# VH-VL binders against o04291r164to392, part 1

Scores and structures below are computed, not measured.

Target 1, 229 residues: o04291r164to392
Amino acid sequence: DANNPAGLLSIAEEALAEFLSKATGTAVDWVQMIGMKPGPDSIGIVAISRNCSGIAARACGLVSLEPMKVAEILKDRPSWLRDCRSVDTLSVIPAGNGGTIELIYTQMYAPTTLAAARDFWTLRYSTCLEDGSYVVCERSLTSATGGPTGPPSSNFVRAEMKPSGFLIRPCDGGGSILHIVDHVDLDAWSVPEVMRPLYESSKILAQKMTVAALRHVRQIAQETSGEVQ
Structure headers, positions and changes below count from the first letter of each chain, unless a header shows other numbers; Kabat numbers aren't used for antibody chains.
F, E and O stand for the ipSAE by ESMFold2-Fast, ESMFold2 and OpenDDE, each averaged over both directions (binder to target, target to binder). V2 = 0.75 x the mean of E and O + 0.25 x the DockQ between their complexes.
[cut] marks letters that were taken out.

## First folded at step 1 (VH-VL)

Design I08
Fold by ESMFold2, look of step 5:
Structure I08 (fold): chain C 229 residues (1-229), chain A 120 residues (1-120), chain B 110 residues (1-110)
Amino acid sequence: as target 1 above (229 residues)
Amino acid sequence: EVQLVESGGGLVQPGGSLRLSCAASGFTVSSNYMNWVRQAPGKGLEWVSVIYSGGSTYYASWAKGRFTISRDNSKNTLYLQMNSLRAEDTAVYYCARAPWELLEDAFDIWGQGTLVTVSS
Amino acid sequence: AYDMTQSPSTLSASVGDRVTITCQASQDISNYLAWYQQKPGKAPKLLIHDASSLESGVPSRFKGSGSGTEFTLTISSLQPDDFATYYCQQSYSTPRGYLTFGGGTKVEIK
């Protein structure tokens, strides 16, 4: 239900600007992730946040798929995000510039029976930039941002997604450069203290979400071009 | 080229102690999640402990307080210190690697195991 | 405590048979499920991770499926090399003692 498209577009454009400043800039204090395997097994460059609100991870890598195909794959979150239980698109609103705004409810599995699973109520904005890049960015809708109230979070802890997403730049001759930013606040203080590191680790976020997305799209690219090596 | 070799198993009396070693070759233990898994004779697999690439350690509830996982990165070697041993600790002890790509989720490299027998 | 119930405990089959091994989780574990093969006197060998992702070098006759609480390992045409014990393993819970294996399924001749 989207009665105020102009207000939603304003939220979407602010989320896009903030996402881009993280993806290509220094809005987050990025530290390159140690322990990555270099060389032929490398999937790209991965960084994690050192000090920021919540936890954040960023990745950049090459994929041999066209930008729109990459976006299609990554929008299907359950296909690559292991903890994702469900994604429900409740509203789809065309934006004036050929872009699309989606209102999305996402439920996640919990890693333990001792803490409630998290859910998200988000705005996802897809658009093409003037340089030919395609972006898909996403952020939580809260009373502070405005916009419609999401589904009730019975049996879930409502987590916050800060501006996050995918920047997909076409390469000459085909393929894409994929930039990923994940920035979330999982409400770690609602989790028993002995388990809190699991909810506050940017490294775990990178491994389970950011790297997983990049690996998934690269796997599909290799399957469509022949044998996986 | 990649290999894990356990050693240090043997016969001990109840209440005794042993330290198991696991020498790694072909990869770096500190870049992976290193685990101990045991198997009692004729029985199934039971996870014991993990040390994360960053050094954090976790244990099965029954092992906590009696067993200590550690590593020496300069020797590329994983250890399991077992104290207050009981008859039910009799098992083959495997070291196992969970690579960073699989996190703690699956074990792609296993040693051949070392037998620990706890008997009076 | 994510208990894994594996069935059957023993399966008698012939070369060429299609066999199915079932693993039931006591709680929803998403797709955090691995399958291992173990031959007597040998260490386990990883077959499947993430419920359905085949490990490199594992024959394509092995297929993993399922999510949530119910998972299967299917061998589409049993070969002589496939007579072994198979274990499922969950990794959904926290590291502090929640990583558990199923009880095993022994696949035997005849």
Scores: ipSAE 0.007, ipTM 0.460, lowest interface PAE 11.9, mean pLDDT 84
Fold by OpenDDE, look of step 5:
Structure I08 (fold): chain C 229 residues (1-229), chain A 120 residues (1-120), chain B 110 residues (1-110)
Amino acid sequence: as target 1 above (229 residues)
Amino acid sequence: EVQLVESGGGLVQPGGSLRLSCAASGFTVSSNYMNWVRQAPGKGLEWVSVIYSGGSTYYASWAKGRFTISRDNSKNTLYLQMNSLRAEDTAVYYCARAPWELLEDAFDIWGQGTLVTVSS
Amino acid sequence: AYDMTQSPSTLSASVGDRVTITCQASQDISNYLAWYQQKPGKAPKLLIHDASSLESGVPSRFKGSGSGTEFTLTISSLQPDDFATYYCQQSYSTPRGYLTFGGGTKVEIK
């Protein structure tokens, strides 16, 4: 059974472990981005990978929202990810440990009309850690990882999401510390050579996805604060 | 046999409400992108709403707040709740499936439609 | 919004004629376009998806072409069964809930 909860949980736990090693560790060779414009968005630290399979970016920043609120906001990719075409949660499975496993199909817009759009078939695992942190991690399901087969990739190129996600730590006095990791392989080799820079740049990933997420959740936080005043 | 069968149409007064049903056979509603499309008499097609397999719903801008798409998995049936109906809502309402193989965005199976007439 | 402008609104033709219907998108929709045929009192029938992919069972005389903002449906040799109204439909913006149809083209007997 491809939807065996035990099997899916195993995949989820592996994803979680790897994600955490990226979010707060050095599993990826992170290089901090410099030269970002000052402003409200500059409160966070953004880093990109020097050398890894695919491309990767991470960000860390403070958000004046509770962890669960942050998670809810960030799970809604279409609301903040410009290039996100659609997200469909095909299955929701209780992990048995208080966590939740979701099987998600995501379609992206192509950054150029000269290349096929990318889609993702992923397992998303949401759980609360012992320290009170909330984690949402996600990775592609492939023949190598196991799990159910996703929708066909007709007119799309199936991209791979390496363990990615959000680590949301509660702060004393309110708010959260947010760690974001985006790690994807967009299969740049399937794109015309002249367009490959769009698919193999961790910097672009950081700008379009990682920073976008952080900016969005901060914006929502500000709006929420404004409503209280 | 794969088919969709709409029902629930009829005459309703302005401001009234109506719930349409779409019974599916030969496939599972909850596993597909199910849509409502309407067509005013002598006019073109107009997309109303969609429900994804995961339960996410989306609406045309004009439909938001008045129309609600839903489904009953146990009955393999799609629904459209229509409230605050107006004369301009008069139309044949079709349910239509958009499968994965067609990138979820082309409708390969249609019902026969059910006529909704809003008139005083 | 992704507005679809279909032309002509009405087309008179004879059996055997080559017929061309055009659909123009207000914005680039890549190949996210479908064509439908509708006969009076009947539900629409899918003819072409992804701008140029012929649906199973549809005669080869139907051809879809185009990408970006300009699309065409061509009937190479009009048959009696082809007199109907045709609609284009974009699905580029589906995740945002903005599927839109063209205004339709009625193909009638000359």
Scores: ipSAE 0.008, ipTM 0.579, lowest interface PAE 8.2, mean pLDDT 91

Design R02
Fold by OpenDDE, look of step 5:
Structure R02 (fold): chain C 229 residues (1-229), chain A 121 residues (1-121), chain B 110 residues (1-110)
Amino acid sequence: as target 1 above (229 residues)
Amino acid sequence: QITLKESGPTLVKPTQTLTLTCSFSGFSLSTSGVGVGWIRQPPGKALEWLALIDWDDDKYYSTSLKTRLTISKDTSKNQVVLTMTNMDPVDTATYYCARIYGDYVGWFDPWGQGTTVTVSS
Amino acid sequence: ELVLTQPPSVSAAPGQKVTISCSGSSSNIGNNYVSWYQQLPGTAPKLLIYDNNKRPSGIPDRFSGSKSGTSATLGITGLQTGDEADYYCGTWDSSLSAGVFGGGTELTVL
């Protein structure tokens, strides 16, 4: 059974471990971006990596919302990710440990008309950690990882999401510390050479996805508090 | 194939302003993830980083020369222009433009052939 | 005045191995990727190594790069007469928000 909960949980746990090692560790060789602000009144840092498979970006910042609310907001990618065309949750499976596993098909818009748009077939794992943190991690399901086969990639190029996600830690004074990791392989070799920079830039990833997420959740937080943006 | 070529005066008088143009082909500054930088090399001396401009029009300058340098791009012409004010004989050097790749903190590849600028009265 | 320090010169016989060091600080080599450039006499520099240890297409594997702490090293094995050139390390300085190069190293093949 491709949807065997035990098997999927194993994949989820592996994804979680790897994600956490990126979010707060040095599993990825992160280089801080000094010229990029995550938003107004921002206490946050953005880092990228070029020395990894694919491209990767990391952000850390404070958000004046509770962890679960932050997770809810960020799970809705189409609301803040401009290049997100669609997100379809094909399956929702209780993990048995209080967590939830989702099988998700994502379609993206192409950054250029000269290349096919990318899609993702991923497992998303949401769970609460012992310290009260909430984690949403996600990775592609492939033949190597196991799991069910995703929908056909008709008119798309199947990209790979390495373990990515959000780590949301509660703050004592209220709100959350948010860690975001985006790590993807967009298969840059499948596009014309002249366009490859669009697919090989961690900076672009940081700007379009990682920082966008952080800005969006902060904006929602401000709106909720009645503060002027 | 990516190519860059520097152009401008090869002789400049002291106190005058040097204007160099980098014309490139094979890539565009409308494409995210790329930029163009300027590097100079006095005769028999080391490379000196001067300035950088990327597709977002972010500009970076050498700290020591910041007040004298201005970099700009014309994406439609595939050109980057560097101006350097108050030229001095010490500024005599071969000036290179090069493409940056990876990100704004990336590497230079490829390089132009360079243009030699002599500052003399 | 140079942010990155290289030995002025190195030499070795054909077939031998040479290493060129590049020393910086935490604000440059410490937290940024290092590139290496080869400059043959009378020519423009050429990218040799990027992202600490990656080789562009066309660069043979006898060229290698590494980074540790605030220092980087270029290694050249099987030295050839054609390797006689100036070599420069380069990186970004986060404190200065600018690129920086080393002073260059002249490699002589004996």
Scores: ipSAE 0.019, ipTM 0.619, lowest interface PAE 4.6, mean pLDDT 91
Fold by ESMFold2, look of step 2:
Structure R02 (fold): chain C 229 residues (1-229), chain A 121 residues (1-121), chain B 110 residues (1-110)
Amino acid sequence: as target 1 above (229 residues)
Amino acid sequence: QITLKESGPTLVKPTQTLTLTCSFSGFSLSTSGVGVGWIRQPPGKALEWLALIDWDDDKYYSTSLKTRLTISKDTSKNQVVLTMTNMDPVDTATYYCARIYGDYVGWFDPWGQGTTVTVSS
Amino acid sequence: ELVLTQPPSVSAAPGQKVTISCSGSSSNIGNNYVSWYQQLPGTAPKLLIYDNNKRPSGIPDRFSGSKSGTSATLGITGLQTGDEADYYCGTWDSSLSAGVFGGGTELTVL
C-alpha cells in the first residue's frame, strides 16, 4: 500500500517533528558560520553542522513578506537554486488535517563533469501550526522510511534529504521570521577523492543552498514591500 | 581529474605588469560555491595569499597588495587571470593558482604546479 | 608582520610525535575554519587538514588537527622520514577581508 494516506501522514509528521528539532533546537551540533559574504545588508544568522550524519546548514532571517508568500516562493526550487535542474510533483495528497503532502522528484546538475548528478525522491509536507506559523518540510522516501518507490535513477546517483525545510513565523506588524534547514547526504564516497569536499562540506551547502534561499526571498521582498521592523 | 595550470612570462622587467592565467579543467566557475585563488611563494620564504574570485564574481585581495592586483575570470574558457602592476625584484616568486570550494571561507584543493616568475634587477 | 604565528622549525626522531602550533586572533582562527598544508621540497602545497580537524581521503590518521580559542594545532604521530616538509596553517581573516597563511614550520626528522 504505497499510496496509503495514513502511512504517508505518519512519515510526514515524523519528518515535521525532526525538522522542528533542528530548526529551533539542538538536534544537530550547530556551529555559527562566520565570514559570510559581505553585502549591502545583513541577511541573517547562519549555522553549519559538525559531526553529524550527512551535512547540514541552518539560517534565520527577517523577510518583509507574509508566511504563505514566502512558502510559495521557496517551493519553486528552480527559481533560486542554481544547481536545480527540475522539480516534478508526481502526487498531491490531502493530509486529512488541513495540510498537504506532495511526492516530489528532483534532479540536480553536477558541480563537476567528474561525478554523476544527484537526484532526490521526497515527501514534502506543508501545514499551518496553531500559532499561525507556516511549515514546509521535506525528506527522502527510502526502503527504511516506507512509502512508494520513486522513479528509477539510472542516470543519477540517488541522494538522501534528511528532514529539512522552512519554518515561517509571522511577525507583529507584518513580515516574517524565516528559519531554513537543509540536511542532506550526497553520497560523497561515490566521487573521486579530490572532489569529495564539494559533497561533504556543510559550508558549501550553506553557501549554495541555505543562504541562496534566504537571499532570494529577501530580494523579492525588497521589490514588493518596505522596511521590516 | 581536476587540474589547474599557471601560465605567463617567466621573466619580467621592473615596473612592468605581470599577467598570469590559470587554466583549469574538471570544474566550472558557473557552479555555485566554487572559486579560484592565487598564492605566491618567494624563494625560501612563506606562502603569501594574493587574491580570490568566486562563482558570483566577488573579488578579494591581499590588503598589502590590493592597489597592484586585479583578478578576473572567463567562465566560458575556464580561466582566471591575475594582473599585478609595477613589478619589482622582491616580487620574484613561484605563483600558484588553486581551487576553493566555498566562497572566501573555504580551503584550497587542488593546487596548480606553480610558475616561477623572476623580476630582473 | 605575520598575522598567524608558527614556530619556524620543529624536529623529532622517527616514530615520535610532534605538534605544530598556529596562533592568531579572534578575527581569523577564533571565528573561522583552519586548514593545514604540507609542502614537500620542490613541490606545490597539498591539503592535509580542512575544517579544523578533518582529513581528506588518503591522509593517514596519524595526522590530526585541533583548534582552541585563537590557536590551532597540527599533530603528527609515528614520524617518518617522508614527513620532512614545510607545514602551513591557513584561514580567513574577517577584519582584513582576505585569506592569511602562517609563516610555515620546517619539520626535520632526525
Scores: ipSAE 0.000, ipTM 0.513, lowest interface PAE 11.6, mean pLDDT 85

## First folded at step 5 (VH-VL)

Design D03
Fold by OpenDDE, look of step 5:
Structure D03 (fold): chain C 229 residues (1-229), chain A 121 residues (1-121), chain B 110 residues (1-110)
Amino acid sequence: as target 1 above (229 residues)
Amino acid sequence: QITLKESGPTLVKPTQTLTLTCSFSGFSLSTPGVGVGWIRQPPGKALEWLALIDWDDDKYYSTSLKTRLTISKDTSKNQVVLTMTNMDPVDTATYYCARIYSDYIGWFDPWGQGTTVTVSS
Amino acid sequence: ELVLTQPPSVSAAPGQKVTISCSGSSSNIGNNYVSWYQQLPGTAPKLLIYDNNKRPSGIPDRFSGSKSGTSATLGITGLQTGDEADYYCGTWDSSLSAVVFGGGTELTVL
């Protein structure tokens, strides 16, 4: 059974482990991204991948919101990810350990009219860690990973999300430390050569997705606190 | 084939401003991850990085020369321009422009042939 | 001025192996990839090694690069007369937000 909870949990746990190794470790060769003028995000650190499959970016920053609130905000990708066309949660499965597994179909807008838009079929795992941190990790389900088959990609090119997500750690005194990892393979080879750079730039990924997420949650935090940006 | 070529005056007087142009072909500064850098080499001395500009118009300068350097790009012309003010004889060097993978500041490849600039009264 | 340190010169006979060291710090070599450049007399530098140990197309496998800690090493086996050149290591320094080069190493083939 493709929807076997035990099987899905196994996938989720693997995704979690890999994500954590990227978020706070060196499973991916991270290089600090330069040139971004973080403005209000000056306290944040952004890094991009070197020599990894696909493209990857990570960010770390402080957010004056509780972990669960941060997670709720960031789970709503359409609200802050400009290129997100739609997110469809096809299934919600309790993991049995307090966590939640979601099977999600995501459609993206194409960055160019010359290429088909990408879609994702992913497993998202949300759970609280022993240290009080909240994690939302996500990865593509493929034949290699196991799991149920996703919706057909008739008008899209199926892209791969490698273990990605958010690690939200509570801070002493309030707020959270937020770690974001975005790691995707957008199948750049399927696009015209002249457009491939758009799909191969970790910097672009960082700007459009990783930093966008951080900025959005910070903005919400400020609005909640009554601060004017 | 990717090529870069430096152009500008080969002789500059002290206190004058040097303007060098890097004209390139085979790539575009509209391409994400691409940048162009300037490196100079005084006669018989080591390479010295001056500045770089990338596709996203991010600019970086040598700390010691930052106040004297300005780098800009014209993507439509495939050109990068470097200006260096208040030239001094110590600035006599061969000046190179080179392509760089700029997302994480990778490597320079390829290099222009270089242009020799002499600062003399 | 120089952030990366190279030996000023190395020499060996044809067919021999030579190594050129490049010493830096955590903010440069420690956290960033190292590139090596060959500069033949009277010519522009040429990329020899990138990302610590990768060879561009056209560079023979007798050229190798490695990195350990805050140091990088260029290895040249089967030394040829044509290898006589200056060699420079380069990398990004995160603390300086600058590209940094070594002082260069003159390789003489005896």
Scores: ipSAE 0.419, ipTM 0.777, lowest interface PAE 1.7, mean pLDDT 93
Fold by ESMFold2, look of step 7:
Structure D03 (fold): chain C 229 residues (1-229), chain A 121 residues (1-121), chain B 110 residues (1-110)
Amino acid sequence: as target 1 above (229 residues)
Amino acid sequence: QITLKESGPTLVKPTQTLTLTCSFSGFSLSTPGVGVGWIRQPPGKALEWLALIDWDDDKYYSTSLKTRLTISKDTSKNQVVLTMTNMDPVDTATYYCARIYSDYIGWFDPWGQGTTVTVSS
Amino acid sequence: ELVLTQPPSVSAAPGQKVTISCSGSSSNIGNNYVSWYQQLPGTAPKLLIYDNNKRPSGIPDRFSGSKSGTSATLGITGLQTGDEADYYCGTWDSSLSAVVFGGGTELTVL
């Protein structure tokens, strides 16, 4: 059975472990992103990959919202990811440990008409850790991972999301520390060389996805704190 | 179709300043993640990287030559300019510009045809 | 002395296989992506391999790349006379904060 809960939980727990090693450790060779202005306008610490498979970006910043609210906002991918065309949640499965597994099909806009747009078929795992942190992690399902086959991609190139997501730690005194990891392989070898930077640049990934997510949550936090009745 | 073309003097006297221009088409330095680099090759010798500049104006220079090199761009004209001061006969080489995917230095593709610069009295 | 070391020349008969090595250190090949370039006589270099082992579109699969530790290898199978060229490896060196190239390897097909 493609929807075997024990098999899907195994994939989810492995994705969680790998995501955490990237978010809080050195599983990726992180370097501070050049060209990001420091100072009072800084939204946090942003790093990009230098020596890994695919491309990756990481951000860490403070947000004046409780962890569950941050998770809720960021799970609504079309609200903050400008290039997201559509998100379809095909299955929602309880994990048995209090977490939730979702099977998700995402379509993205292409930055150019010269290459096919990318789509993703992913497992997203949401859970609460023993220290009170919330995690939303996600990875592609492929023939190598197991799990159900996704929708056909007749007009899309199927891209790969490596274990990625959000780690949201509560702060003493309120608010959260948000860690974001995006790690993808956009199949750049199928793209003409003129467009290859759009598909292999960790800086572009950080600017369009990782920083965008952090900015979005911080903007909502500011709007929420400014609402008084 | 992406093209890059190097232009500048082909003969320079010792102590003069060399100015080379890379004119390119088919891409823009307003596009995030791209850059242009300069590489030279003395006759019969290996490639030597000189400098690069990326879309957000970050600049990187060869450690041994950095005091002699200046790189700049004019994004509206699709040009990158390299200036090298105090030329010496050992600087005789073919000079190439090439497009780079510039997130902490990937690889060069495509390359210009190169321009040969001779430094001689 | 170059940061990246390549053999100065290699040769093999048409149809045979050849490998070209590129030796470096942890500050370059060990922790950074390796690229390979082909330079035909009188022409500019052309990218053959990027990100250690990936081929740009239009490069046939008889060209391959690999990396192990601080060494990288370019493999060419089914040698053709049109493969006679100089071959260069290149990468970033974090201790120098610079791009580095190997000394080049002249391939002769006889």
Scores: ipSAE 0.007, ipTM 0.486, lowest interface PAE 9.2, mean pLDDT 86

## First folded at step 7 (VH-VL)

Design E05
Fold by OpenDDE, look of step 9:
Structure E05 (fold): chain C 229 residues (1-229), chain A 121 residues (1-121), chain B 110 residues (1-110)
Amino acid sequence: as target 1 above (229 residues)
Amino acid sequence: QITLKESGPTLVKPTQTLTLTCSFSGFSLSYPGVGVGWIRQPPGKALEWLALIDWDDDKYYSTSLKTRLTISKDTSKNQVVLTMTNMDPVDTATYYCARIYSDYIGWFDPWGQGTTVTVSS
Amino acid sequence: ELVLTQPPSVSAAPGQKVTISCSGSSSNIGNNYVSWYQQLPGTAPKLLIYDNNKRPSGIPDRFSGSKSGTSATLGITGLQTGDEADYYCGTWDYSLSAVVFGGGTELTVL
């Protein structure tokens, strides 16, 4: 049974553990990204890594929203991720303790017209931690991980999402500390050599996805509070 | 194969502006991940970083020389240009351009052969 | 003032091992990758080590790099006469927003 809740929960818990080790630990060799310009993105720390499979970026920043609201905003990828073509939730499974497992199919736009667009088949796990933090972590389901098989598509190249997501910690006095990790393997080898840099740059990942997410949440927060950015 | 070559005047008078051009092949600044930096070395002295520019047109300068330096790129020509104003004999050095991994500015490779610039009246 | 500190010189006989240290701080070596460069007399620098311990193509395994805390070390085993050169460490300093190099180490093969 591909949709066995127990099996999916096991995968989810593994994803959570690995994600947390990246978000606040050193499971990935993080290096502070260079070239961050002053502005909304100046509040926070952005790091990248190339000493891992694929490309990875991490960001940490303060957001003047409650954890659940932040999670709701970030779960809606099409609203803030420019390169996101579509997100389909195929299944929603209660995981217990308020946690939820979702099976998600994501289509992305290609960074170039000369290469096939990437898609993702992922398990997303949302749960509240004992310390009151809210976590949304996500990883690709593959033959190695187990779980149900995603929809095939001849028009896309299946990319892999390593344990990624966001950790949202409540702050005293209101708001949240947000940790974002994006770790993906875009299968750069499937594109012409001249274009591989587009798929191998953690900086690009940071700019287009990680920082974009943080920026979007902050923008929403400001709009909600009536503050001017 | 990746190559870089520095070109410009080898003799400059004090107070004049030095303009150096780095011409490269084997890579392009049109795609992410790379940049070009300038490093100089006075005779018998250590390497001194001057400036770098990356594919995203981000520019970085030595703090001590920032007011005197300007770096620019022409992606279509595979060239990076460095200008240094108000030259002084103390600026006499071999000037190198080199490719750099730009995401976290990790390393320079390869290097040009360098061009020796003498500042003298 | 140099941000990265290297010994001004080291020497050893052919076949021996030498190490060159590079001492920095949390704002540079502590937070970024270190690279090492070899400069033969009268030539341009050449990359020996990048990302602390990785060798570019063409660099023999006699050359090794390591990093611990705020210091980096270049190791050269099986020393050859052809290794006589100046060696520089380099990295990015976040406090200065600058590329920084060590003062260089002159390696003499006795």
Scores: ipSAE 0.618, ipTM 0.847, lowest interface PAE 1.1, mean pLDDT 93
Fold by ESMFold2, look of step 9:
Structure E05 (fold): chain C 229 residues (1-229), chain A 121 residues (1-121), chain B 110 residues (1-110)
Amino acid sequence: as target 1 above (229 residues)
Amino acid sequence: QITLKESGPTLVKPTQTLTLTCSFSGFSLSYPGVGVGWIRQPPGKALEWLALIDWDDDKYYSTSLKTRLTISKDTSKNQVVLTMTNMDPVDTATYYCARIYSDYIGWFDPWGQGTTVTVSS
Amino acid sequence: ELVLTQPPSVSAAPGQKVTISCSGSSSNIGNNYVSWYQQLPGTAPKLLIYDNNKRPSGIPDRFSGSKSGTSATLGITGLQTGDEADYYCGTWDYSLSAVVFGGGTELTVL
């Protein structure tokens, strides 16, 4: 598991920096997602990647919940991510700077029976920024990053999560501005050609994961009316 | 195996309306991420894109031909239909349908075999 | 005339290398992925390159693609007689809300 806390914190801090540069900047070439109408009927602003390694999606929207509540909901990935088969937190480590590091094994359902399902071995880092924003970021642990090796992947294809996560900013008067970034490499070239669109589409990633997360927290906010304030 | 096949008349008189059907298998427009487009190629000339319909029923048309084109889909039959009004001899071409990745409208793969339509004066 | 400009023809001997250019603008190549298609005589086009530089299964690595600014390039090394075909670039144009193709390049292998 977590055998080198200083090394894990270094990985966590790099993931945080990379995530923030995607969430609030131009580290990924973002393009407004086709078919998402602006206005009161929309859940927020959704963008997808072009010209990047892997596939990525970003969303930004208002949620009538406090930042910590939003983070709590979104960490419970099986509750909102339909394709999530299991999430096992194998280790929880204090970061030594007030943050929390989790080592997580995630299994996903395959969209078809003709390709192997994906799994992920990740580090998730949660921390509160000085401005009161809360951040939950996550990235795969690989031989290139360092850190402990994950569970065997004998029935799955090990996919890569690049720095991803949630930036949750408090609003005046209550509620939060939620920024979501999902950035993954699903190893699309390991599947038959007819299935590659399911594994290489930033729009599918946005619809299945990024938009789904934002919709879920907004739905909970409506069901718990008056929690913010 | 993904396949598409164009069907419809091979001879059309000037001013008539052409209706072409793309029948496909191996994928469905019930699933996100894909669409079907139409491309034509006059004899000895370049490819010319005509229209596109995606899985969520967004439709796009060639700017020069959009007043003459209508595209629709029947998801349960795995068919896409293109209608082109007021045919003229200049519209003589091979007409292809092809699957497109609809995320950012990036590429056509695979293509149908094409159907040659002659507009006879 | 066309939104994407390609040379009308290129030629080279077997074993040689050629490049085919595709020039566009910021509303198309500059902000979107480019695809390339090979059309052998009497056949439908076939996807050769997608997402600027990626090859579908079955396309040999002597075919390559790249993009710089508002131009894209198809490279073919080790030319073979079977490469004799028309080659088209294609992409999305945001200003037109349309798919655009280049005019095609006829490759002759002498």
Scores: ipSAE 0.006, ipTM 0.484, lowest interface PAE 10.3, mean pLDDT 85

